# VH-VL binders against 7-cyano-7-deazaguanine synthase (queC): the designs that were tried, part 2

Target 1, 227 residues: 7-cyano-7-deazaguanine synthase (queC), of Persephonella marina (c0qst3)
Amino acid sequence: MKQSSSIIILVSGGMDSAALLWLAKKEFDKVYAVSFDYGQKHRVELDFAKKLTEEAGVEEHFIAEVPHLKGIKGSALTDRSVEIPSEEYPEGPPVTTVPMRNLNFLSIAASFADIYEIENIGIGVHSVDSPYPDCRAEFVSAAEAAINASSVMVAKKKNRITVYTPFLGMTKTDVLRIGLELGVPYEKTYSCYRGTIPPCGECATCRQRIEAFRSVGLEDPWFKKER

## First folded at step 3 (VH-VL)

Design p12 (from a04 with heavy chain S103G Y104W; framework fv_anetumab)
Fold by ESMFold2-Fast, scan of step 3:
Structure p12 (fold): chain C 227 residues (1-227), chain A 122 residues (1-122), chain B 111 residues (1-111)
Amino acid sequence: as target 1 above (227 residues)
Amino acid sequence: QVELVQSGAEVKKPGESLKISCKGSGYSFTSYWIGWVRQAPGKGLEWMGIIYPDDSDTRYSPSFQGQVTISADKSISTAYLQWSSLKASDTAMYYCARHKGYGWGTDAFDIWGQGTLVTVSS
Amino acid sequence: DIALTQPASVSGSPGQSITISCTGTSSDVGAYNYVSWYQQHPGKAPKLMIYEVSNRPSGVSNRFSGSKSGNTASLTISGLQAEDEADYYCSSYTSISTHVVFGGGTKLTVL
């Protein structure tokens, strides 16, 4: 009954998931979106996720709460007693790491996929050498296997749900080039871990974003002189 | 013995209708997808679409959506590929092949029919 | 539809080892471990040689092996023999617009 031309996209409000959303709108007939409230300090990203999904024209945008991730101690993203760093760490996973975050997100998205008979789940991971273990190809493959072992929809047809990761082998700059070609409204994306308006420009995500724009000969919309 | 047996060669004129068949034997027909693959003379393999015989769930490649109809009759373990109006550009070898479904065992086209040559000319 | 990129031809001598590449994108070869390889002799139906990147079906010689790195999958044939002369096609799962995409094919000549 259902065709494989439907997808649900994990939308954070950031530039990578925005590029993924626009690519999915081009490649799939029906695009759904899910965003997550896990008590993150940059909750303002959810407002940007709502604006992006409205602009893209998705079938439905779900907001899922992840209560057990709220207030996690030790992570700068959720523990208010831990400051967001202004410099990169020399080694190991960043203090902004939230344990098993993408695993939680994919499992929740898979529940929506199973209920709505959606055959693809899109996530905007873009580096095989990411400092976050749950952004790597090995993780994506294992998560997809677990999703399919659990799916009622999949069991009926002997076919599987696919985790769509078109940017997995790409740099942030490569992803930005794709998004610019697709017409992504980057002025409506938000990446700052501190959650400030305007963005701080000094956290790791702000720096990566600014560098990506400059690598393609542009200024980040948030930091243009006219802003 | 697991096998797929296809109908014989066809010679047709443009505008004529055609329905070719692929009969499975030696396995549970309703437990595998049946795919159709086209090969124009001197050219490579092109996937056209796939059908799950148990519920007739059918998926087409974008190039063949609306160009052909894929169907199956599970009571006689047979899948079909059908054209309402043939074109000269439909001249090709047509293969059927079974597929378990990705993530469900040998998830590739492991058993192929012998092919049906379709020639469309005036 | 998007086809996977293979070299049009490759050649080798008996006993040599050859490799055929199959380059896709991060939405097919790069994203999934569902790469298969097919051998086709003139006038015959394709035969499955490799599935899931590196698995061999029963009856396929261990001279045939598969691998993948990034967006590129490879078929390697060691101890090349005259009967290996054929067309070789790669295939991958894709979730962009179709469930299956084939490569353009590589003609292997054994001299």
Scores: ipSAE 0.000, ipTM 0.466, lowest interface PAE 15.0, mean pLDDT 82

Design p14 (from a04 with heavy chain G105P T106L; framework fv_anetumab)
Fold by ESMFold2-Fast, scan of step 3:
Structure p14 (fold): chain C 227 residues (1-227), chain A 122 residues (1-122), chain B 111 residues (1-111)
Amino acid sequence: as target 1 above (227 residues)
Amino acid sequence: QVELVQSGAEVKKPGESLKISCKGSGYSFTSYWIGWVRQAPGKGLEWMGIIYPDDSDTRYSPSFQGQVTISADKSISTAYLQWSSLKASDTAMYYCARHKGYSYPLDAFDIWGQGTLVTVSS
Amino acid sequence: DIALTQPASVSGSPGQSITISCTGTSSDVGAYNYVSWYQQHPGKAPKLMIYEVSNRPSGVSNRFSGSKSGNTASLTISGLQAEDEADYYCSSYTSISTHVVFGGGTKLTVL
């Protein structure tokens, strides 16, 4: 008797994927995780992803390499010659955009889902407050269709794979409220694009994180003031 | 088996150049930072610097910035430590070590090379 | 460069427990949970014994344990054995220059 609800979660080590991981542990019988090494400047996020998945108690944590995304010129996340901005996200896609990053990530996660017969793939996208085009509902819908059209498991067993996006249409503050109710250990999450310890506090992701905590009447564990 | 193998002992004169090596095997060499640690005779461990072989992102200890060059050739899974002009004070055991995590190099070194003894004397 | 403070030596008899301290500042040991301990026998490379304050690598005896209180980390060796005689080094990540620093080392003597 092997039929149970299972999911594989894309875990970055950041706040949104941490909230998703804790929600998945509540909602699904078996939770797997996959994290991606694409040559990002903030490599420290991978160690936080490992700590989060260990604490959550996942079935297996996979680390997948994405070599064609390493050293992409022009993206501040992978090109050392491009400085990480200290400004809030500009109108339109920011300089930190990595081309089709989430499409690559979902296709890799789908390969794991197909092999391990996992019926759900979780990604912590939220279309409100996000400047990235591959975080939108139309992208998720198209990716899910492509995954199901190409899946060996789906073709043989007639079971569909669902891309699970519970935070779609939510703000980062909404996601943080959910994570706080679930007991996410936010002191073990890391979002800084610069990859420094302590986090820099001035890149777009640090600013979003600080503001999200303030909006719920709390201080980010990384940036709490001495009193 | 995960292993780091370093080049053999060197005996040099002041002013000579030197490049020592550290070859990784049994793991994804490009996915882990490789650090260099110095140990002078009868003294403790000193962190010199670290390199991520996939993109050659290199970080130096302030004490060693400008004194040595750290590099890597990912096609042969080898990291290097190099001096343009050796001094007698460079006499020490030099270890390479793999940083445990995939992230920014803030954690432990879990796999160590056997060490390369460098002796600089006239 | 800055170094963490360890006692120069510590001694014990077989079967006893000993503790080695590693004292830093609020910018290293006190700030982060990235404290590691290394064992070094004469003429050998260091071996990782503890990482992230209290975690043991696979293959390291459970007689070795780590802890931290404030700015001081501690390595405890229980059931002391002759083979434990070695130099022990702590290390910590530091925000002072965003790199790791080592302690001065402690020589453990077992009779």
Scores: ipSAE 0.006, ipTM 0.477, lowest interface PAE 12.8, mean pLDDT 82

Design p17 (from a04 with heavy chain S31R K100E; framework fv_anetumab)
Fold by ESMFold2-Fast, scan of step 3:
Structure p17 (fold): chain C 227 residues (1-227), chain A 122 residues (1-122), chain B 111 residues (1-111)
Amino acid sequence: as target 1 above (227 residues)
Amino acid sequence: QVELVQSGAEVKKPGESLKISCKGSGYSFTRYWIGWVRQAPGKGLEWMGIIYPDDSDTRYSPSFQGQVTISADKSISTAYLQWSSLKASDTAMYYCARHEGYSYGTDAFDIWGQGTLVTVSS
Amino acid sequence: DIALTQPASVSGSPGQSITISCTGTSSDVGAYNYVSWYQQHPGKAPKLMIYEVSNRPSGVSNRFSGSKSGNTASLTISGLQAEDEADYYCSSYTSISTHVVFGGGTKLTVL
């Protein structure tokens, strides 16, 4: 009974977190999920997160509200006055950057991990193509250290909460190959920053998604002729 | 001053039961995990399981779940590894080792017992 | 049972440097910064040489260093000495068993 390993996965409804969720179901005995409502324009992604976690059969799916991020200005993901760009990420932080988003998300996930005595927190960061500082290995290591320094579970049992980042150093195409092998239902994933159904096909995330499928000889399920 | 002392060598026949021990001294026994590691003759190290003596929280390697029982008696600072029915394939050196649990200090097996040689033959 | 892959043997001459690799998966070495290395001389219990990928315990020579890239961890021994001749084992935290997995071991010969 005591031999089961547990993880809580940050699930956005997008392709990378879906691949992570399916990988976690293969590698861990108990899988929990947490998704975040931070006022993002693509809030419909939360509906897809719910469908994915139900399909995967997680122990519990938590929805955490992050109200301080809802009013943030200047980010194209949360500020409706800022146009979501239709070009690839420029060098440096893009206008879609939400300040310290992953730090907020990991700290909230850590609270669930500490309360439920969950040993691992999974985040689908892949640093090779990321313009975001809070998606890099240095950030992950620092966040894990801070989580363990503040954990009641760690203080009680002298065991750690570990941050599981299997996709560090991978491209989006590499992650897609893994997800395809695992049987991820990509038709149930959603990545569009504009929050439209069907997805816009023009924003950076739509274009990266389309290109990832093309690079493995497939059409993105959202952009087949019937959709 | 910190030390793990294991029980002496055992020579057994197949089907016999056995319980070997690992006694900690010089540190707070209840604040460290105790792991068991097997080394078959001429082979590598193989993790069997680990126990937290304060609450007897026990984790087994999938290969050893149901094959052995790990237990601890915190009142005498001693951990145990037990077989209900030995097999010839259980012939090995068995080490106990302390682990801090990935929290403070050394997040690894930093103090090892001297080993208990178990020989099972007819 | 061998979970992490190490070369069976490596060799070097006194004063040289050698590196021993330890290759795992995204559920152990690739996912966590909890890689340790152990030295074992014939007839003795293992001794901790490196913990948390690159940290040395008190009393371990600075000739021993550790690193990690992707799913592969490495132990490097510089300025090889005769007493370095031993078996070396890597170990990692693993999500599969909630704690530990060992490598198959590498015999280091100093020629």
Scores: ipSAE 0.000, ipTM 0.457, lowest interface PAE 16.5, mean pLDDT 82

Design p19 (from a04 with heavy chain S31Y T106L; framework fv_anetumab)
Fold by ESMFold2-Fast, scan of step 3:
Structure p19 (fold): chain C 227 residues (1-227), chain A 122 residues (1-122), chain B 111 residues (1-111)
Amino acid sequence: as target 1 above (227 residues)
Amino acid sequence: QVELVQSGAEVKKPGESLKISCKGSGYSFTYYWIGWVRQAPGKGLEWMGIIYPDDSDTRYSPSFQGQVTISADKSISTAYLQWSSLKASDTAMYYCARHKGYSYGLDAFDIWGQGTLVTVSS
Amino acid sequence: DIALTQPASVSGSPGQSITISCTGTSSDVGAYNYVSWYQQHPGKAPKLMIYEVSNRPSGVSNRFSGSKSGNTASLTISGLQAEDEADYYCSSYTSISTHVVFGGGTKLTVL
């Protein structure tokens, strides 16, 4: 069932945003995409985001620079002096945390939504008990409220902007099952925090990705013995 | 107009130091990788390394690791290639080039400097 | 370092088509869709003609096309013109010894 409205999807190049993009193409008439350059070590994911949006056939793909996040010290994703961990996510905020990253991303996406008169913003958050505070349900609700209180389009048209989070409360395995049903080209997705080609296979996001594929009886396309 | 402008030709003796430059204009210099490519007289193209000017993240070809230093000054939109002690075998045309994507050297070089000819002879 | 294999030279007549091959391994050309082609006229800097196997930059003639099959990429030039006479280099990302590797180059002569 397609909705008659438009959506802008936050696309990282990773698995979850790829599944979201394919779902949005099924459910919405017009799909836009935005990706963020925030100085991340895995800059290569932006190349994969571009390929995914080209293959999906979006109306327009925006690349937004987030220069203030490039100066953040202490995050393993942006600070070259901090190593990317090779272990599972610990309890509490991990060293890969970028302060208020998703809040910055949603506010930028909301600006594009106002300019282009887009009524929905899609973000691929999926963990109930995420160690990242800006991936939780209470954050999404607060961000949506702030966006609607600030929106010129909403004030003019008297319509709300919806933050579309279809995977909230799902496991990564659940999201992968949905993406496989939708025909997502997972061989064109990239998740490694270290930014290596091939992916390192040992950082937290590589481990989560490998485990998600294993849980559905498949090997991650990046780590198949025979390609 | 997007452009890379390199410093002029150099004639040096073995053992001398040298630093050549590559200045970008017409785009956000800070946020594109800049590569260096060597071409010895009558030979093909050799990739030397790349730098991301925003944080000076620098990657070298194994053949050039320890032989040259790549650096950048983002305040003046300029990248540099430097030798501490030149050899006769360093005689070549040196090109700087902008990397097309936001990647770790995966995509193409879409904008090229005009080249700096370095001649090292006794 | 290793280099991708190109023929040293190719020749064609005006109006004809020619193809230049670029052969690597399953760890570079065969593994990644990041094959580029550059044109270099004598005394000039290289110019990007093809990127990501088959894409043309704005301003590059549609007479130039790229493709890939297995470990071999190809550049095809149709309707040859005198101005196409130049050296052509392929390049690919590689996971073996360097992050980027160039082919040895092919001299195109338009006779």
Scores: ipSAE 0.006, ipTM 0.505, lowest interface PAE 12.3, mean pLDDT 82

Design p21 (from a04 with light chain S95Y T98Y; framework fv_anetumab)
Fold by ESMFold2-Fast, scan of step 3:
Structure p21 (fold): chain C 227 residues (1-227), chain A 122 residues (1-122), chain B 111 residues (1-111)
Amino acid sequence: as target 1 above (227 residues)
Amino acid sequence: QVELVQSGAEVKKPGESLKISCKGSGYSFTSYWIGWVRQAPGKGLEWMGIIYPDDSDTRYSPSFQGQVTISADKSISTAYLQWSSLKASDTAMYYCARHKGYSYGTDAFDIWGQGTLVTVSS
Amino acid sequence: DIALTQPASVSGSPGQSITISCTGTSSDVGAYNYVSWYQQHPGKAPKLMIYEVSNRPSGVSNRFSGSKSGNTASLTISGLQAEDEADYYCSSYTYISYHVVFGGGTKLTVL
């Protein structure tokens, strides 16, 4: 069921944004993608985002720089002095937290949506991301309201921009089941925070990914015994 | 007509600063990494580091971290290799080469500059 | 210092085949299929001959082939010609993304 509308998808190169991209290709007439360069240690993630958007056949793939997030002190994702932890997410916000990251990303995506007159912005937030304040339903609702209040396109055309979050409230396993049904090439997705090839298998995102595949009776393509 | 053109040969004294250049043409300069490779007289190739011009993400070999600075100016499609204080041991041929990123790591250095000979002598 | 080990020299006659080895560790050559080979004639910049273990760029003769077994990659040149006389360097990706190591180089003499 394709909608007679357009969407821009936030694509990281990871599993969840890949599932979102494939779902968007099924549900929308025109699919655009934007990926963010914020100085992250796992830069190879951007290479995977490019391969995924090429294979999906998007209208255009934008790479947006976020210079003010580069070298953020205290975040293991951007601060070269902070080690990527091998443990799962702690009780409080993880050391991999980049302050206001999804707010910055949605604001940048909204600028593209406004300029290109795109009606929807897709972000792959889900229940497992609840440790991050900017992955919750309350945040998504507030961001959508702010986007619509500030959009030139919305003011001129009287047509809302919708923040599309189909995986909100789902587990990573639920999202994986959807992606498998859609034919997502998971061997072309990359989630490791350390940016190593092969993925480290020990950081929070690697562990969540391995467990998600195990929960559906499959082995992660990166960690098959014969690879 | 993809090419990398390097600056001309340099003759310097120990303690002097130096900045050499590598200009790309015929391709999207911001879509490729630029690597720097050193070749001392009669020796082999040694990777020094690599830079992505679009965001200046720079990776150094452990042997060259802190000894040189790699930079790029994407507005003029030019990458640079710089020394604050040259030593006689810096005498070498310096090559720049472009490198394509891809899904499973580094691709290869497919286009090379002609080289810049740096001679450091008292 | 060099991370990858190559023989200092190899030789062959026109029409013969030769093989140049490149030995690393389980953290570079043994871990990844990202070995490349470069040809360098005296006074010239290196030229890419093989990438990703066995792939040839456009314009490179099919006489050049690459392979890998365990921690050792190999470049094989069949039907040797005088023009093949050059230095050959292997290179491998390491466990750190975008970090590269070269071999010490092999001088090929065509007698």
Scores: ipSAE 0.005, ipTM 0.461, lowest interface PAE 11.5, mean pLDDT 81

Design p25 (from a04 with light chain A31Y N55E; framework fv_anetumab)
Fold by ESMFold2-Fast, scan of step 3:
Structure p25 (fold): chain C 227 residues (1-227), chain A 122 residues (1-122), chain B 111 residues (1-111)
Amino acid sequence: as target 1 above (227 residues)
Amino acid sequence: QVELVQSGAEVKKPGESLKISCKGSGYSFTSYWIGWVRQAPGKGLEWMGIIYPDDSDTRYSPSFQGQVTISADKSISTAYLQWSSLKASDTAMYYCARHKGYSYGTDAFDIWGQGTLVTVSS
Amino acid sequence: DIALTQPASVSGSPGQSITISCTGTSSDVGYYNYVSWYQQHPGKAPKLMIYEVSERPSGVSNRFSGSKSGNTASLTISGLQAEDEADYYCSSYTSISTHVVFGGGTKLTVL
C-alpha cells in the first residue's frame, strides 16, 4: 500500500538504488530522485541513473555536483593514480572509501527535501555495505537526527523527516529478489567501479553482482559466460 | 575434449566472396564469446572482432568494421567470418579462439582453432 | 590502432632466464589487470601461457611467470630450453574502442 507522502531517493545507477527506486514508486505518492557527480571513475553510472529515473517516472531528477570530492587523493574511486582492487572487500575500510561521502549526499538530499517539502529520504544501504562507516545503521540514525534538528520544514510543521532504509539487514540476494518481483530493468543498471563498458567482472561490486544473480538462478545481463 | 576446428585453406581471386567456419565441441558453445584473429604473412596478431553465439551480439575492431561479417549458427555450434569482396591484402592466416572472460575482450583466449589460410591472388 | 610495444627479438642460452617486456598506456596495461601472453611456434596456432598478468593455465610450466609494473608487463622464462624458441605476443584489454590489443611480438632465440 502506498503511503500518503513524498520521498527523495539517492539513485546511483546501481542495482540496490534501482530496487529502492522501484519499491518507492510502489509505496509513496510522490517520488523524487537525486544523483551525485563527485568525479567518480565510474561516472558512466550517472547515465544509467538517468535512464532508470526516466523509466520509473519520477516527479523530478536532480543531479548534484560535489566539487570538493572531485579528485580527492587516496581513494581508488576518485584518485586516478590509485588502482581499483580486483579482490573482494578486505577487513577494515577499503581503499575505495570516499571520506564522508554518504554524509555529504544525505545533507544535499535534505536540502532538496526542505525546498520541496519532502518528508522521506531513501538510501539503499544493506549488509554488504558494512565495511564503509557511512553505510551502517548507526550512521543513518545519527544523520536522521541531525537532519531533523536542522530542518526548517520540521521546525515549522512539526513533521519528522525519516531516512528510509528498507534494505538494512538484507543480503544483496534478498534485495535482488525484491527488485525482480518489482520488475526492475536490471539490464539498465551498472555497478563496475572501473567504469568500463563492458563492466570488468573482477572488482568487488562486479563480483557481488554476478554472485547475486547466480544465487537466484539467473545470469547477470552484462555477463554472458559461465565460469 | 574442448576444441575449435576450422575449415580448410582457401585460394581466391580479388572481388570474390568467401565464408570460413569455426566449429566448437566439448563445451557449451552458446556460453562463450568466439573471437577472430588475423595474422598476415610474417606479421603479428590482429584482433578482428568477437561474437556471443547465444544472441549473436557482435563487436568489431574499428579496422575491420564494415570489411568483414562475423556470424554464428548455435544449432550447429559454428561461427563464421565472411567477406563480400576479397582484396589481395586479405591474404593471411585467420584464427578463431574462445574467450574465457565474463565480458568481451577483458580476459584471454584460452582455446584456439588450427587456423585457416586464405590466399587472394590474381 | 594502438599496439603494445615489445622488443623485436631476445636471446638466451639453455638454463638461463630471459624477460620480455610489453609496454602500453595508462588506459590498457597500466589500468587493467587483463594482460595475457601467447606462445607461437612456426606454422602453429598461438597457445595461452599467462592470463590476468600472472596466472598460468593448467598444463603450462611454472618456468613461465608474468608480472606488471606501471605501464609495462613482463614475461619471464626461467631454465630456458630449446623448445621455448618461438614468437611471444602480449595482449591487453583496453576501453579505447578496440577492446583487445596485441603487442608486435618478440622472437625468442635459444642459442
Scores: ipSAE 0.005, ipTM 0.437, lowest interface PAE 14.0, mean pLDDT 81

Design p26 (from a04 with light chain Y32W N33D; framework fv_anetumab)
Fold by ESMFold2-Fast, scan of step 3:
Structure p26 (fold): chain C 227 residues (1-227), chain A 122 residues (1-122), chain B 111 residues (1-111)
Amino acid sequence: as target 1 above (227 residues)
Amino acid sequence: QVELVQSGAEVKKPGESLKISCKGSGYSFTSYWIGWVRQAPGKGLEWMGIIYPDDSDTRYSPSFQGQVTISADKSISTAYLQWSSLKASDTAMYYCARHKGYSYGTDAFDIWGQGTLVTVSS
Amino acid sequence: DIALTQPASVSGSPGQSITISCTGTSSDVGAWDYVSWYQQHPGKAPKLMIYEVSNRPSGVSNRFSGSKSGNTASLTISGLQAEDEADYYCSSYTSISTHVVFGGGTKLTVL
């Protein structure tokens, strides 16, 4: 049975947020979506986010710009002079890190939640093997506290806002299994950091999704060319 | 049963164009990738690129991007490797080989052509 | 300029076992279970001996086996026979080039 409440989902166009979107449609009465333009190299993912939200049948899909993150130097995702690495770095945050990205995203989503009186904000973070500090449980708890301390809805004794993170503690393979059972159209998801069509198959996100599909006995739809 | 047959040896001068072929038989040609592998005299194997004949999706090694063109004609189950202007350094044995793609089963070059020797000299 | 490292040569006597190593990085051999091994006799095309680290195609002797530990894959030939004398190449899918990378090759001599 669906929960009698509303949620706004952060939708990137990738696999994890797609699984989250389909799960939210099963569990909540009203589902909204927000996607972000922060000058990332893989802007084409916004087209996939729009198609996914249209197919899911959300109440409204917001596109929010984050202009202060556009053109930030030193991050491979926003600085055109920095190459996107083909290898994962085992120590510390990778060069693809955008400072406080998820904090900015959750703050913007919280503004929509407060205005539209939405009680939940969904983000597809999973803490297993995440090199990004703003994808961890400690960050999620602190962000939720700050959101509720700042909310007009909460201050007027309406509902508290909850940051919904159902995949926290799961592997990417676990999330994929859930999405497959829910019927997520993975052929409409896109994760490549380089923003190419077809995806490059070489960046960390391409390698991770190819391996996730193989771990469940399937081929990634983007790379399935055999009989 | 399943085989890849390549065109015969070629002797060319620098600057000349060349197109060599690889014909598949005994299997569904459009269901497998065809890769091209180079072997210079006395040297090892170098992957050049790969094509999926059903839709002509083509991937090149960075070392060979812009140096050669890979194409296929699925109506006659034939893949091609082409040079617009040959160099002496293109002297090598060229193999075609089929590949299923990176999926469970046979994710490797399982059937190889006999090779086409290309000699480029002044 | 070969990304995967193989010994230039190995040798053994009939009936013995030999092992050929293939060392790459965490972005090729270490990351993927798409390691294959090819046998090449002089003047002949390569023949697939092992795919997906340890699987044998039909028609390949069970004397040939493959394994992987970390960034190193290995081909082992047991009960060495005269016809095993050939060049052996490893190959892996790679995230640092386009699609595949080969090893430099190993010449096996049967004494």
Scores: ipSAE 0.000, ipTM 0.415, lowest interface PAE 18.6, mean pLDDT 80

